# VHH binders against PRELI domain-containing protein 2 (PRELID2): the designs that were tried, part 6

Target 1, 189 residues: PRELI domain-containing protein 2 (PRELID2), of Homo sapiens (Human) (q8n945)
Amino acid sequence: MGVSVDVHQVYKYPFEQVVASFLRKYPNPMDKNVISVKIMEEKRDESTGVIYRKRIAICQNVVPEILRKSLSTLVILCWKKVSILKVPNIQLEEESWLNPRERNMAIRSHCLTWTQYASMKEESVFRESMENPNWTEFIQRGRISITGVGFLNCVLETFASTFLRQGAQKGIRIMEMLLKEQCGAPLAE

## First folded at step 1 (VHH)

Design c14 (framework vhh_3k1k_2)
Fold by ESMFold2-Fast, scan of step 1:
Structure c14 (fold): chain B 189 residues (1-189), chain A 123 residues (1-123)
Amino acid sequence: as target 1 above (189 residues)
Amino acid sequence: QVQLVESGGALVQPGGSLRLSCAASGFTFSSYEMRWYRQAPGKEREWVAGISGSGGSTSYEDSVKGRFTISRDDARNTVYLQMNSLKPEDTAVYYCARESYDLGFWSTEYDYWGQGTQVTVSS
């Protein structure tokens, strides 16, 4: 089985401004859980203009904090017995393909920390909105697939759903703040 | 058209070694994470190992750590699983998989599986 979360957001700003804000998103005071982001690889295809980047993000493990806020005794008991959830931080690998000519950007990320028990992946696209060429559509799907059902069953719904939804909400808030600070008011319809 | 073809499965004695190969075609191989799974008779399919698109990151199920090594050759569109110190409990059909989710930017197809290759560890 798996858990997924879907996001669809329209930013009333041109594609180039949205992408620039996304690339400057971290580090950010609004999300102190992201400790560092390091570029591991960057290539440009001269024929297409597509820019590929691979980045590694190191994030504070928020599982203990989520459990602290949980009112579920079962979730707390599972955490006490599952030492693998107590790692000091989590690592995310992000790959992106920015196509300036077509005005779109694809992003794929996955978690490196718990891959033996679960696949935690997100795929996102920024593209010019079909409603207005001066607006940018953002579509994202996060998916967590369990490879060891019995081991993770007691924590699946609380951690996976909360982690994905809170991450998505913070991301949207940060982007809205950066766009307003860097680009001013949203463009009129 | 995405195709994954596993090979290398054999009968080996406990303590032996074996290398599995998975030949991929029909997609940009270096853009995808590749994984090995296995399934023993009467058991659920189990994840074994994973490797990122460029090969910079690998991951393993706890029971195979230190014994198995996943690698890839992007020039040959092939992912490998080197299996050392084999145990009877490693007996299974081994499957190569491309794990993906795609919003239609690159491909609309999701996870692909090969046909599998049988590994039997017995004396």
Scores: ipSAE 0.011, ipTM 0.150, lowest interface PAE 9.5, mean pLDDT 73

Design c15 (framework vhh_7pa5_2)
Fold by ESMFold2-Fast, scan of step 1:
Structure c15 (fold): chain B 189 residues (1-189), chain A 125 residues (1-125)
Amino acid sequence: as target 1 above (189 residues)
Amino acid sequence: QVQLVESGGGMVQPGGSLRLSCAASGFTFSSYDMSWVRRAPGKGPEWVSTISGSGGSTSYADSVKGRFTISRDNAKNTLYLQMNSLKPEDTALYYCAKEPYSDLWFGESTGMDVWGQGTQVTVSS
């Protein structure tokens, strides 16, 4: 079994400003769990103008804290049995393809740390809105799959679902704050 | 302006083969996933297959898996669908479609920003 979240958001700002804000999103006071983001690769295709970036984010592993706060016996039992959940940091790999000519950007992210018991994957697109060329459409799908903890899979998937939904909302709020601070008021239709 | 022009359809007997082509222009072909979608008479559109921008990943509807092969030639801006072991149920108008992004992480896409005019495939004895 897996859990997923889908996001569809319109930012009332031009594509270039939204992408610039996304690329400098971290570090951010609203998300202290992101420790560092490092660019591993960056390539530009001279014929198409497409810019490929590979980034690695190192984040504080907040799963143990979330599980402790639950006070659920089953959740605590799983945390004690699965030592990987006690790792202090998690690593996320992000690949992006920015197409400035067509005004779109595709992003793939996945967790490198939780490969034995869980996978976390996310795909996102920023593109010029079809309703207004000064607006940017954001579409995102995240999925967490949990395997290898028996009947506790259902318990952990319930928490994963809540985590994904809250994470998506937090990400949207951070982007809205950055765009407002750095680019001013949203553009009217 | 984005343009997609399908060709290669026709009439075949059950068990026959056809190869469809889609000539694309007006966008950076290699940057987008491409799909084949079909519409049978009196039915809604059914997704058939998707290929990633690089050609490294493919996905297929269960109804065509093992019989159809999707491929692309990015140097020629052309998408292909090789159809083998055709069945009467494969009778449909086949459309080439540009996806809004280059990602096959979750299998089939519902996006399909742009469709061509279609090419008719008829499988009958």
Scores: ipSAE 0.000, ipTM 0.121, lowest interface PAE 15.5, mean pLDDT 73

Design c16 (framework vhh_8cml_1)
Fold by ESMFold2-Fast, scan of step 1:
Structure c16 (fold): chain B 189 residues (1-189), chain A 124 residues (1-124)
Amino acid sequence: as target 1 above (189 residues)
Amino acid sequence: EVQLVESGGGLVQPGGSLRLSCAASGFTFSDYAMGWFRQAPGQEREFVALISSSGGSTDYSDSAKGRFTISRDNAKNTVYLQMNSLKPEDTGVYFCAAGDEYSTLWPGLEYDYWGQGTQVTVSS
């Protein structure tokens, strides 16, 4: 069994503004853990209007910081044994499919650094809210699955939920701040 | 020269008790975490118990919890394993090992120093 965290948020802003803010999210002074982001591929399907982008992000490995705050000797010992957790940077691949006609956007992120021992994936959707067409619904699921370290799988997975939850909350806070700064006050009417 | 010398092994009936000792010399004992490992015939070496350099924290394998107690005397450079309620499946050669505080204790191949072992046999 893996660990998953589900998030559902409503941004009280139109779809176009939310997508524009998401595309401008990094680099950001509020998130010093993101070192660089590069666009690797971009193409548009003329038949559907769907815009595909592939980005590679290089991020500081924050696992040592999280483990330091755990106060668990067992977790610290596991970190010392699993050398992949000691790497200075983590590389993330992000793919996105923006559909302007249907007013939705799908995003998939995958960690490239840990693939031998762990899979870390995030799936996100931005779509027009069914409650109000001037609002945007955001749904995200993060998953971490740890394999290949035997009995340590269960121990490491106990902390994976904290990592996923903290990451999701930080991302939401950054988006809300960017939307407020770039687009003004949320639409309450 | 670094030495770890185990003693206290022997033949004991099921339900019996043994106290193992490991005398250390040639290094600063109080700076090292100490562990006990065992190896049954034809099997891989497995972790049994550990104690931190100060003696302030201990940990045990699931098979040892509630039956075995690890302790140390830094003035005597000795680590002990008190084994109660012994079972036939506890039979094996018992090794003491010295490693860094916070070093990995699973499967124990990261330890700096190892003893030669003492035989424990639990049989009627």
Scores: ipSAE 0.000, ipTM 0.074, lowest interface PAE 23.6, mean pLDDT 74

Design c17 (framework vhh_7w1s_2)
Fold by ESMFold2-Fast, scan of step 1:
Structure c17 (fold): chain B 189 residues (1-189), chain A 119 residues (1-119)
Amino acid sequence: as target 1 above (189 residues)
Amino acid sequence: QLQLVESGGGLVQAGGSMRLSCAASGFTFDYAMGWHRQAPGKQRELVAKISSGSTAYDDSVKGRFTISRDNTKNTVYLQMNSLKVEDTAVYYCATEDSYLPWGYETDYWGQGTQVTVSS
């Protein structure tokens, strides 16, 4: 089983400002669940100018708490099959490829902590908008895959979809706040 | 950025074996990956696909070909056994089922490697 959530957003700010805000996004007072972010690798390809970064984020695992608050019998049945409940924190690996010449950036994130029953992956692109070169298009897909639960699929699909959507909305709000604080009002038109 | 480079092709006798490799850089092993082939005078077809939990094969190669992945080496393999003359084709490595169906660069293809099976 798997669920996916797609996000498409236009930030009315130049590409360079959006990327800079993204890279400075954490730590952030609006998201207490992100404990730390550490840069593990950074390399530049001299021929293309592409900058590769690998970051590891440590986040509070909020899934067990959310599930505990549900009071659903189906959620209780799910707990027996999902080992992620045993970990206090999750680790996310983020890889990014920034192409300043073509004004785009690809990002891949995945959960290192969930392995057997559940995985979470996310791909994102920031790129110069073809509508206006002073705007930045953001496209993202998150996916949660859960195996070995059979008859619980519909319940878990609803939960996973909601979880991904809430995470995406929070991320967008944080980015909008940072862009306004650091760059002023968005560009009109 | 993301690049796929195939290797391991060449000439082989019918009934023989060959292993193709697809070396990947950049955005790789969270994609589903596939091997496609295009024989002379035929259209390109998917022969094998691998994702995180499963593999799939075209009926024409089922039982003879095996797709596998080595995350340590950033490489996807196609092991081809009991080769037939009709397996002669250019073989391509490609990303499958990208998360970004409308993104700028979501599906990537290698340059292809020639496999020739002589009778």
Scores: ipSAE 0.000, ipTM 0.142, lowest interface PAE 13.9, mean pLDDT 72

Design c18 (framework vhh_8emy_2)
Fold by ESMFold2-Fast, scan of step 1:
Structure c18 (fold): chain B 189 residues (1-189), chain A 124 residues (1-124)
Amino acid sequence: as target 1 above (189 residues)
Amino acid sequence: QVQLQESGGGLVQPGSSLRLSCAASGFTFDDYAMHWVRQAPGKGPEWVSSISSSGSTINYATSVKGRFSISRDNPSKTLYLQMNSLRPEDSAVYYCAKSEDYTFLGIPSEYDYRGQGTQVTVSS
């Protein structure tokens, strides 16, 4: 079974500043769960100007803590027998395609560590806002699919939805703080 | 062929309400985000509101927040905009538009397609 969460945000900053802040988003003192981010591959298409980047993020595995707070003891005990809870860190692969000419950027992320038991994917777009060319629109879809059967899937779907929503909200807050710190006050309407 | 047909506009007094509709055809409506965009005489397009493919995520321009409500009915392939407490500055041609929620095969553009529009005039 799967769950999905959609996010739409407008940053009142030019596209170039938003993209620069996104690429410098982690590591960040405001999110200590992200340990490191490394660029694995970067290439530019000379004809289109599109820049492709592949990054690997290493994050603390917070699943055990979140489950402890959110679920009954019986459900937690069953989950503790799953290998995923024994992994200290989670690895996320991020691919991005930045198009400076069209002022848009597509991003696709997925969890490498969880593929044995669960799948987590995020697809995102930054683009120049149609409302104001000095503003940037951000659209994201997060999806989690869990390899499980029966009553446990219903409980885990509720958890997965909450997890995706909280992650998206935290990401937006971090971006807003970085943009304010690095670029100054948001541009007026 | 992708077709978006707006309706529901008209001439109304300040403080009135209108409900705009957009009938979609030629694509799988349930797979696309939908938007309302308006354009007043002599001005560029202004984004008004967006709704995700499932209806879970909704956003509004600051100027209409609290007065307008976007919704969709996927079974009937129709997008709606409920406009309350209309003001003279809301006068514009209103367009519905579709866009990809994400890209799998390439870099997404802005809105894929717009309809022909429906005129809203708010005057005393």
Scores: ipSAE 0.000, ipTM 0.116, lowest interface PAE 16.1, mean pLDDT 72

Design e01 (framework vhh_3k1k_2)
Fold by ESMFold2-Fast, scan of step 1:
Structure e01 (fold): chain B 189 residues (1-189), chain A 124 residues (1-124)
Amino acid sequence: as target 1 above (189 residues)
Amino acid sequence: QVQLVESGGALVQPGGSLRLSCAASGFTFSSYAMRWYRQAPGKEREWVAGISGSGGSTSYEDSVKGRFTISRDDARNTVYLQMNSLKPEDTAVYYCARVEYEWTSGKTYEFDYWGQGTQVTVSS
């Protein structure tokens, strides 16, 4: 089973401010589940100015708690045998290519700890808005692929969709708060 | 150090065309987004058009979409604004700007380095 969620958001803030807020988004009191973010690799291409970064984020594994709240105890107990419920933390690998000359940034994220039954991938782009150079367009596609027992396929599909959507919305809310606190009111023109 | 010099402003009749030029010096031109703004008497300066550092992305204010085209020539360190189908309401001083950001006390401020402007008058 595969589930995909697409998000399109316009931040009425210049590209440079949005990118800076994204890069300093964590640690954040709104999301204490993110424990740490470490830069593993960073390189600048002198000819193009493109900055490549590889970061590893360590997050609390909230899947057991979400399932506890969303599913019956019996269903949760059956899934405690799978590896995604046994790990205390989730590791996310993020690769980004920041192009300050073109005013765009491509981001790819992958969950490293979901090794059986599930995988999660996310592709995102921040780019200068075609409508206004003081605005930034954000486009993201998240995908979760799940293989499991047939009787849970429908429930897992709903869970995966909700998980991706909630994660994206939380990220957007954090970005909006950081932009307002650090950069002031959104720009109209 | 940063210098922007606009030129090409003139008196034209409604429906006419003009091409404005902005010659830049004192910085690595190809690395910066450039913008055009305009200011009519008694009004605030308004954004007109923008172009990314590579020229791969352009943007326009709604009232000029389809009539104005922004472009750049990095070999000449020049940004252009081609204005077609000019209207009396396009009458203004047109300013070229380089977008700059300053990072202070954990906050980012956007400001533009401005040229001196070039007057465009659309009248019969």
Scores: ipSAE 0.000, ipTM 0.114, lowest interface PAE 17.1, mean pLDDT 73

Design e02 (framework vhh_ozoralizumab_d1)
Fold by ESMFold2-Fast, scan of step 1:
Structure e02 (fold): chain B 189 residues (1-189), chain A 124 residues (1-124)
Amino acid sequence: as target 1 above (189 residues)
Amino acid sequence: EVQLVESGGGLVQPGGSLRLSCAASGFTFSSYAMYWVRQAPGKGLEWVSEISGSGGSTKYPDSVKGRFTISRDNAKNTLYLQMNSLRPEDTAVYYCAKTYEIEYSGSTWEVDYRGQGTLVTVSS
């Protein structure tokens, strides 16, 4: 019923630098599909120091373009039937919990604009690496669920998998570029 | 590769003295203000002292002013806290600390980096 993609990346930079780069990731010329990111809510727990943020990201819907690169007639038929392919932009809600004391950050994102036929969710963690406290481990699970399209689910799930993988790789490349520009060379073992 | 390693804690009688040290590595030590903070059993973090990157400016709360002295050796990447006239109320885990500032959408948030700490017990 769905597609999931897992990402595991170690950034050879301290947690504080990785988090700062993540929060300044957009807007970015390497990913023009992200139009805006707005903070909707931000608060700090004075007892724990945990910082909660709720952000809304507005992105160009690139699913129609990805599917149109196929020469398949079935892809064109899906374009007409699935409302996800017709919206110009998608909205993502992101919630994050930054714990500076324990050096970890949890992030949850989900798509607000897709219909009952499709959903997208991502869960991510940045944390101090267990093997080296001066490195940061990034773990992400993205999931797209597509239902109610019968035989065409197989075709749509193939493109959903490609979309998630390409998005994750682009995100990693942007983070690596920002860390090098803002923090210098990665740290040795 | 930012590391802060505190040492020098121990058991001391009231009126005694201890000297804490913090070995710093993985960053340009002289470019950052450094802090000592402590946490007594069952209580929150308390700021103890601050020193500028050059060592030219120091600050203390009234609770330790005149008894504690913060200093640094930038050639050795080491921070010190000289504690004199110790009192039972000074019993705490002492942490060497620095801060990072995270700016996002007009807001500035501080993220504290601390070492593992060193325990100071003042008791007869």
Scores: ipSAE 0.000, ipTM 0.151, lowest interface PAE 15.3, mean pLDDT 73

Design e03 (framework vhh_7pa5_2)
Fold by ESMFold2-Fast, scan of step 1:
Structure e03 (fold): chain B 189 residues (1-189), chain A 124 residues (1-124)
Amino acid sequence: as target 1 above (189 residues)
Amino acid sequence: QVQLVESGGGMVQPGGSLRLSCAASGFTFSSYAMSWVRRAPGKGPEWVSTISGSGGSTSYADSVKGRFTISRDNAKNTLYLQMNSLKPEDTALYYCARTEVYEFGSGTYTFDYWGQGTQVTVSS
């Protein structure tokens, strides 16, 4: 079974500023769960100008804390029996394709740690807003798929949705803070 | 080992309907967007439709919008394409493809695995 959370956000800042802030987002004091980010590959396509980057992030596993806060007996029992939820750190692989010519950026991320019983994938796009060329549209789809757990899948899907939504909202808040701090007030109409 | 197997193609008259299916295996189906891509005789591939991993978002080529409906059943690892009001120009080999979405609606998609295709022929 799986869950999906869609996010749509407009940043009232030009595309170039939003992308720059995104690439500088981590490490960040507001999100101590991200321990490190390392660039593994970076390539530029001379014909299109597209810049490809592969990054690996090491993050603290926050799932045990989220489950602890629920205080549900069923959730706690499931967590104790699923070893993947007990790992201290999660590795995320991020691939991005920045197109400066078309003013868009595609990003896909997936969890390398949760591959046997659960998988997590995120697809994101930053693009020039159709409403105002000085604004940037951010669209993200997060997906978590859970396999081999049976009876508790519905409970786990509820917490998977919460995890994806909390992560998305925290990411948006961090981006807004960085944009305000580095680029000044949002561009109003 | 990723496998995609299409079925449901056939011959129909203009105005008819067909439902295509794609059985997926070898990966976590609900973690991937899925697409239908077609190739008409003597032409290159044309993207038809994409559906998100959860099924919550869909997009369609202008040529099929309002006539075709993409859907999925994640419990059965199956992708569907309901084709209504078929026209002779819909005649093509239809492929199921595992999809990465770069931009919703505007059509930046990449396809890393394809099925063998199922033939749809619309003629009188």
Scores: ipSAE 0.000, ipTM 0.100, lowest interface PAE 17.8, mean pLDDT 73

Design e04 (framework vhh_8emy_2)
Fold by ESMFold2-Fast, scan of step 1:
Structure e04 (fold): chain B 189 residues (1-189), chain A 123 residues (1-123)
Amino acid sequence: as target 1 above (189 residues)
Amino acid sequence: QVQLQESGGGLVQPGSSLRLSCAASGFTFSSYAMHWVRQAPGKGPEWVSSISSSGSTINYATSVKGRFSISRDNPSKTLYLQMNSLRPEDSAVYYCAKEWTVEYGSSYEIDYRGQGTQVTVSS
């Protein structure tokens, strides 16, 4: 059936500062799993002011490490049969649409490496908070769908949820560090 | 259009002080956080310091903390960097940057820097 993780975070910083920190987030020593991020395409719509970017991220495949830590018989059986456990790195494609006039940004990411047995997709929105215009609301939904592994689906879904949750929390910590380092203390209402 | 003009660099001996200035025009200076970024020969840009729009929040890179002081004068639309106890490793071109331009690798970081002012610390 697949698994999903939802994140809702308020950054007490203006939209423009949050977006700038997001775009320069990687490479970062706090997240050794992200090896590189390259901008593949960038264009601006003259009429709307919307900026479209396509980026490719190369990340270490952390699935083998997460599974290894469980030390279960079922994990051992997975090593031989699932292709996602055999690749050293994964590639993520990220598309973003930044709307400076409306002060919002939509982001969509998907995994290019796991397409046969698993898919990973992530949708995110940064927008001006309705509670305070100097705050930024961040909403993210990550989804992993697993097919074609038969009796192992339940085991892999358990680890997929851990993977998504761990990634989301690390991302939030890095953003908070960058915002505080560049922009100072969060803005109080 | 947005313009940033740095000045105040020069050749100094280790242990000396310099004060850099940045004159801003073409945007509402008092509404934006401002940054100092430097680039040494053969290296990428390094964020040095930031100051909030009001001047109430200030941050420094670990390498300059305790030696450098950032300040701004909103009425005159000018950003300053007071540099004390200069070291050879502080030698770089120093750039004034408008909000979103603080570290290497961001398109936002490159877009709004001025022409830079050269600081050379050697004996």
Scores: ipSAE 0.000, ipTM 0.087, lowest interface PAE 19.8, mean pLDDT 72

Design e05 (framework vhh_8cml_1)
Fold by ESMFold2-Fast, scan of step 1:
Structure e05 (fold): chain B 189 residues (1-189), chain A 124 residues (1-124)
Amino acid sequence: as target 1 above (189 residues)
Amino acid sequence: EVQLVESGGGLVQPGGSLRLSCAASGFTFSSYAMGWFRQAPGQEREFVALISGSGGSTDYSDSAKGRFTISRDNAKNTVYLQMNSLKPEDTGVYFCAAEVTYEWSGSTFEYDYWGQGTQVTVSS
């Protein structure tokens, strides 16, 4: 079936600084699972000023490690039966639409590797906070959908939920570190 | 509002056939994949079949392969499941599902929508 995890974070930094930190987020020593990020396309719309980017990220497949740490026999059996989860690396496609005039950025990511029996998608928005124009609101939704596994869906949903939550938390920690290092202390008001 | 309405369920004997329909509204139907899932008493929902937005690709569970055929009519906003050679093990409530993308306040989010289901019972 499907699992979704929602994240809402306010970064007390101006939009331009948050976007710059996001675009420079990888490679990062705090996340050794992201091996590389390459820009495949970059275009600017002349009428709107919107900048479109397509990037491909190559990440280590951490599923085997997460499953190994599990004490559940059912989780281990699921890993053995779903061969697609055993690939050595995962490729993610990221598309972003940066609107510097409206001070917002939409991001859509999806897994290119898990396509037959599972999909992983993530949608994110950075936008100027309505409470304070020097703050940036970040909203993210991650989804993992699983097909063709029948009675194992419950077990896989537990794993998928954990995977999405840990990924989101790690991403937030890295962004907070980069913003503090590059931009100084957060703005109090 | 997104709505999915299933029909075509019923009682059949083993070896019989049924055709399920799902009428969809409230989204751009041809842009999204549609699926069929089922749930037997005391069990979790399981995948049965999937069809891409264009109808160009399909996928089936192992239990459905060779017996079931998923199809769609984008002009009618309808997805179908033709079920042949039905077995008692196929008994359950069959659900239509759609993964739909909406724009919201400068962002896009995907939501899973489910119909209310239609009962299929295979017994002698």
Scores: ipSAE 0.000, ipTM 0.136, lowest interface PAE 15.8, mean pLDDT 74

Design e06 (framework vhh_3k1k_2)
Fold by ESMFold2-Fast, scan of step 1:
Structure e06 (fold): chain B 189 residues (1-189), chain A 123 residues (1-123)
Amino acid sequence: as target 1 above (189 residues)
Amino acid sequence: QVQLVESGGALVQPGGSLRLSCAASGFTFSDYAMRWYRQAPGKEREWVAGISSSGGSTSYEDSVKGRFTISRDDARNTVYLQMNSLKPEDTAVYYCATIEYTFSGGEYTVDYWGQGTQVTVSS
């Protein structure tokens, strides 16, 4: 089984400000589930000016808490049988390619903690908006796939979709707050 | 030192045309996106048009779409704004701008602005 969720957001702030806020997004008091973010690798291409970064994020696995608080007893009992999801913390690897000359940034993230039975991947792009160069377009696709869960497929698929959408919305809210705090009011028109 | 110098502003009758130029120096022009802004009397400075560093994408404020065209000539380090079908509402000081991005553990941006060129549309 697999689920895919697409997100398209416009931040009414210049590309450089959005990228700076993104790189400083964590640690953040609005998301205490992100424990740490460390830069593992950074390289600059002298000819193109493209900057590659590899970061590792350590996050609290909140899936068990969400299930306990919001889902029926039957769903919780079935979920407890999937041992891969009982891990207390998850590690995410993020790779980014920032092109300051073309005003775009590509990002790829994937979960390192989940095994061959489960995966989570995200691909994202920040780019100068075609409608207004003072705005930044953010496009993200998140994908979750789980194998070997049989009759739980429909329940887990619904949950995975909701989880990806809620995570994306939280990320957008954090970015909006950081941009307002650090850069002032958003640019209109 | 980054320098932007606008020219081409004039008094024009409604329905007329003007081409504004912005000469850039002190940086590798072809690596930077360029923009035009304007400020009308009693109003805040507003974005008018933008062009990417490659020249492959352009964008415009809604009120000027179809009337204004932004272009660049990297061999001459110049960005242009071709203004057609001018209206009294287009009366403003027009500014050329770019943003310098510094990338490394404490990123910052620096906005560079020209002195502006006055466009007046009146009979």
Scores: ipSAE 0.007, ipTM 0.225, lowest interface PAE 9.8, mean pLDDT 75

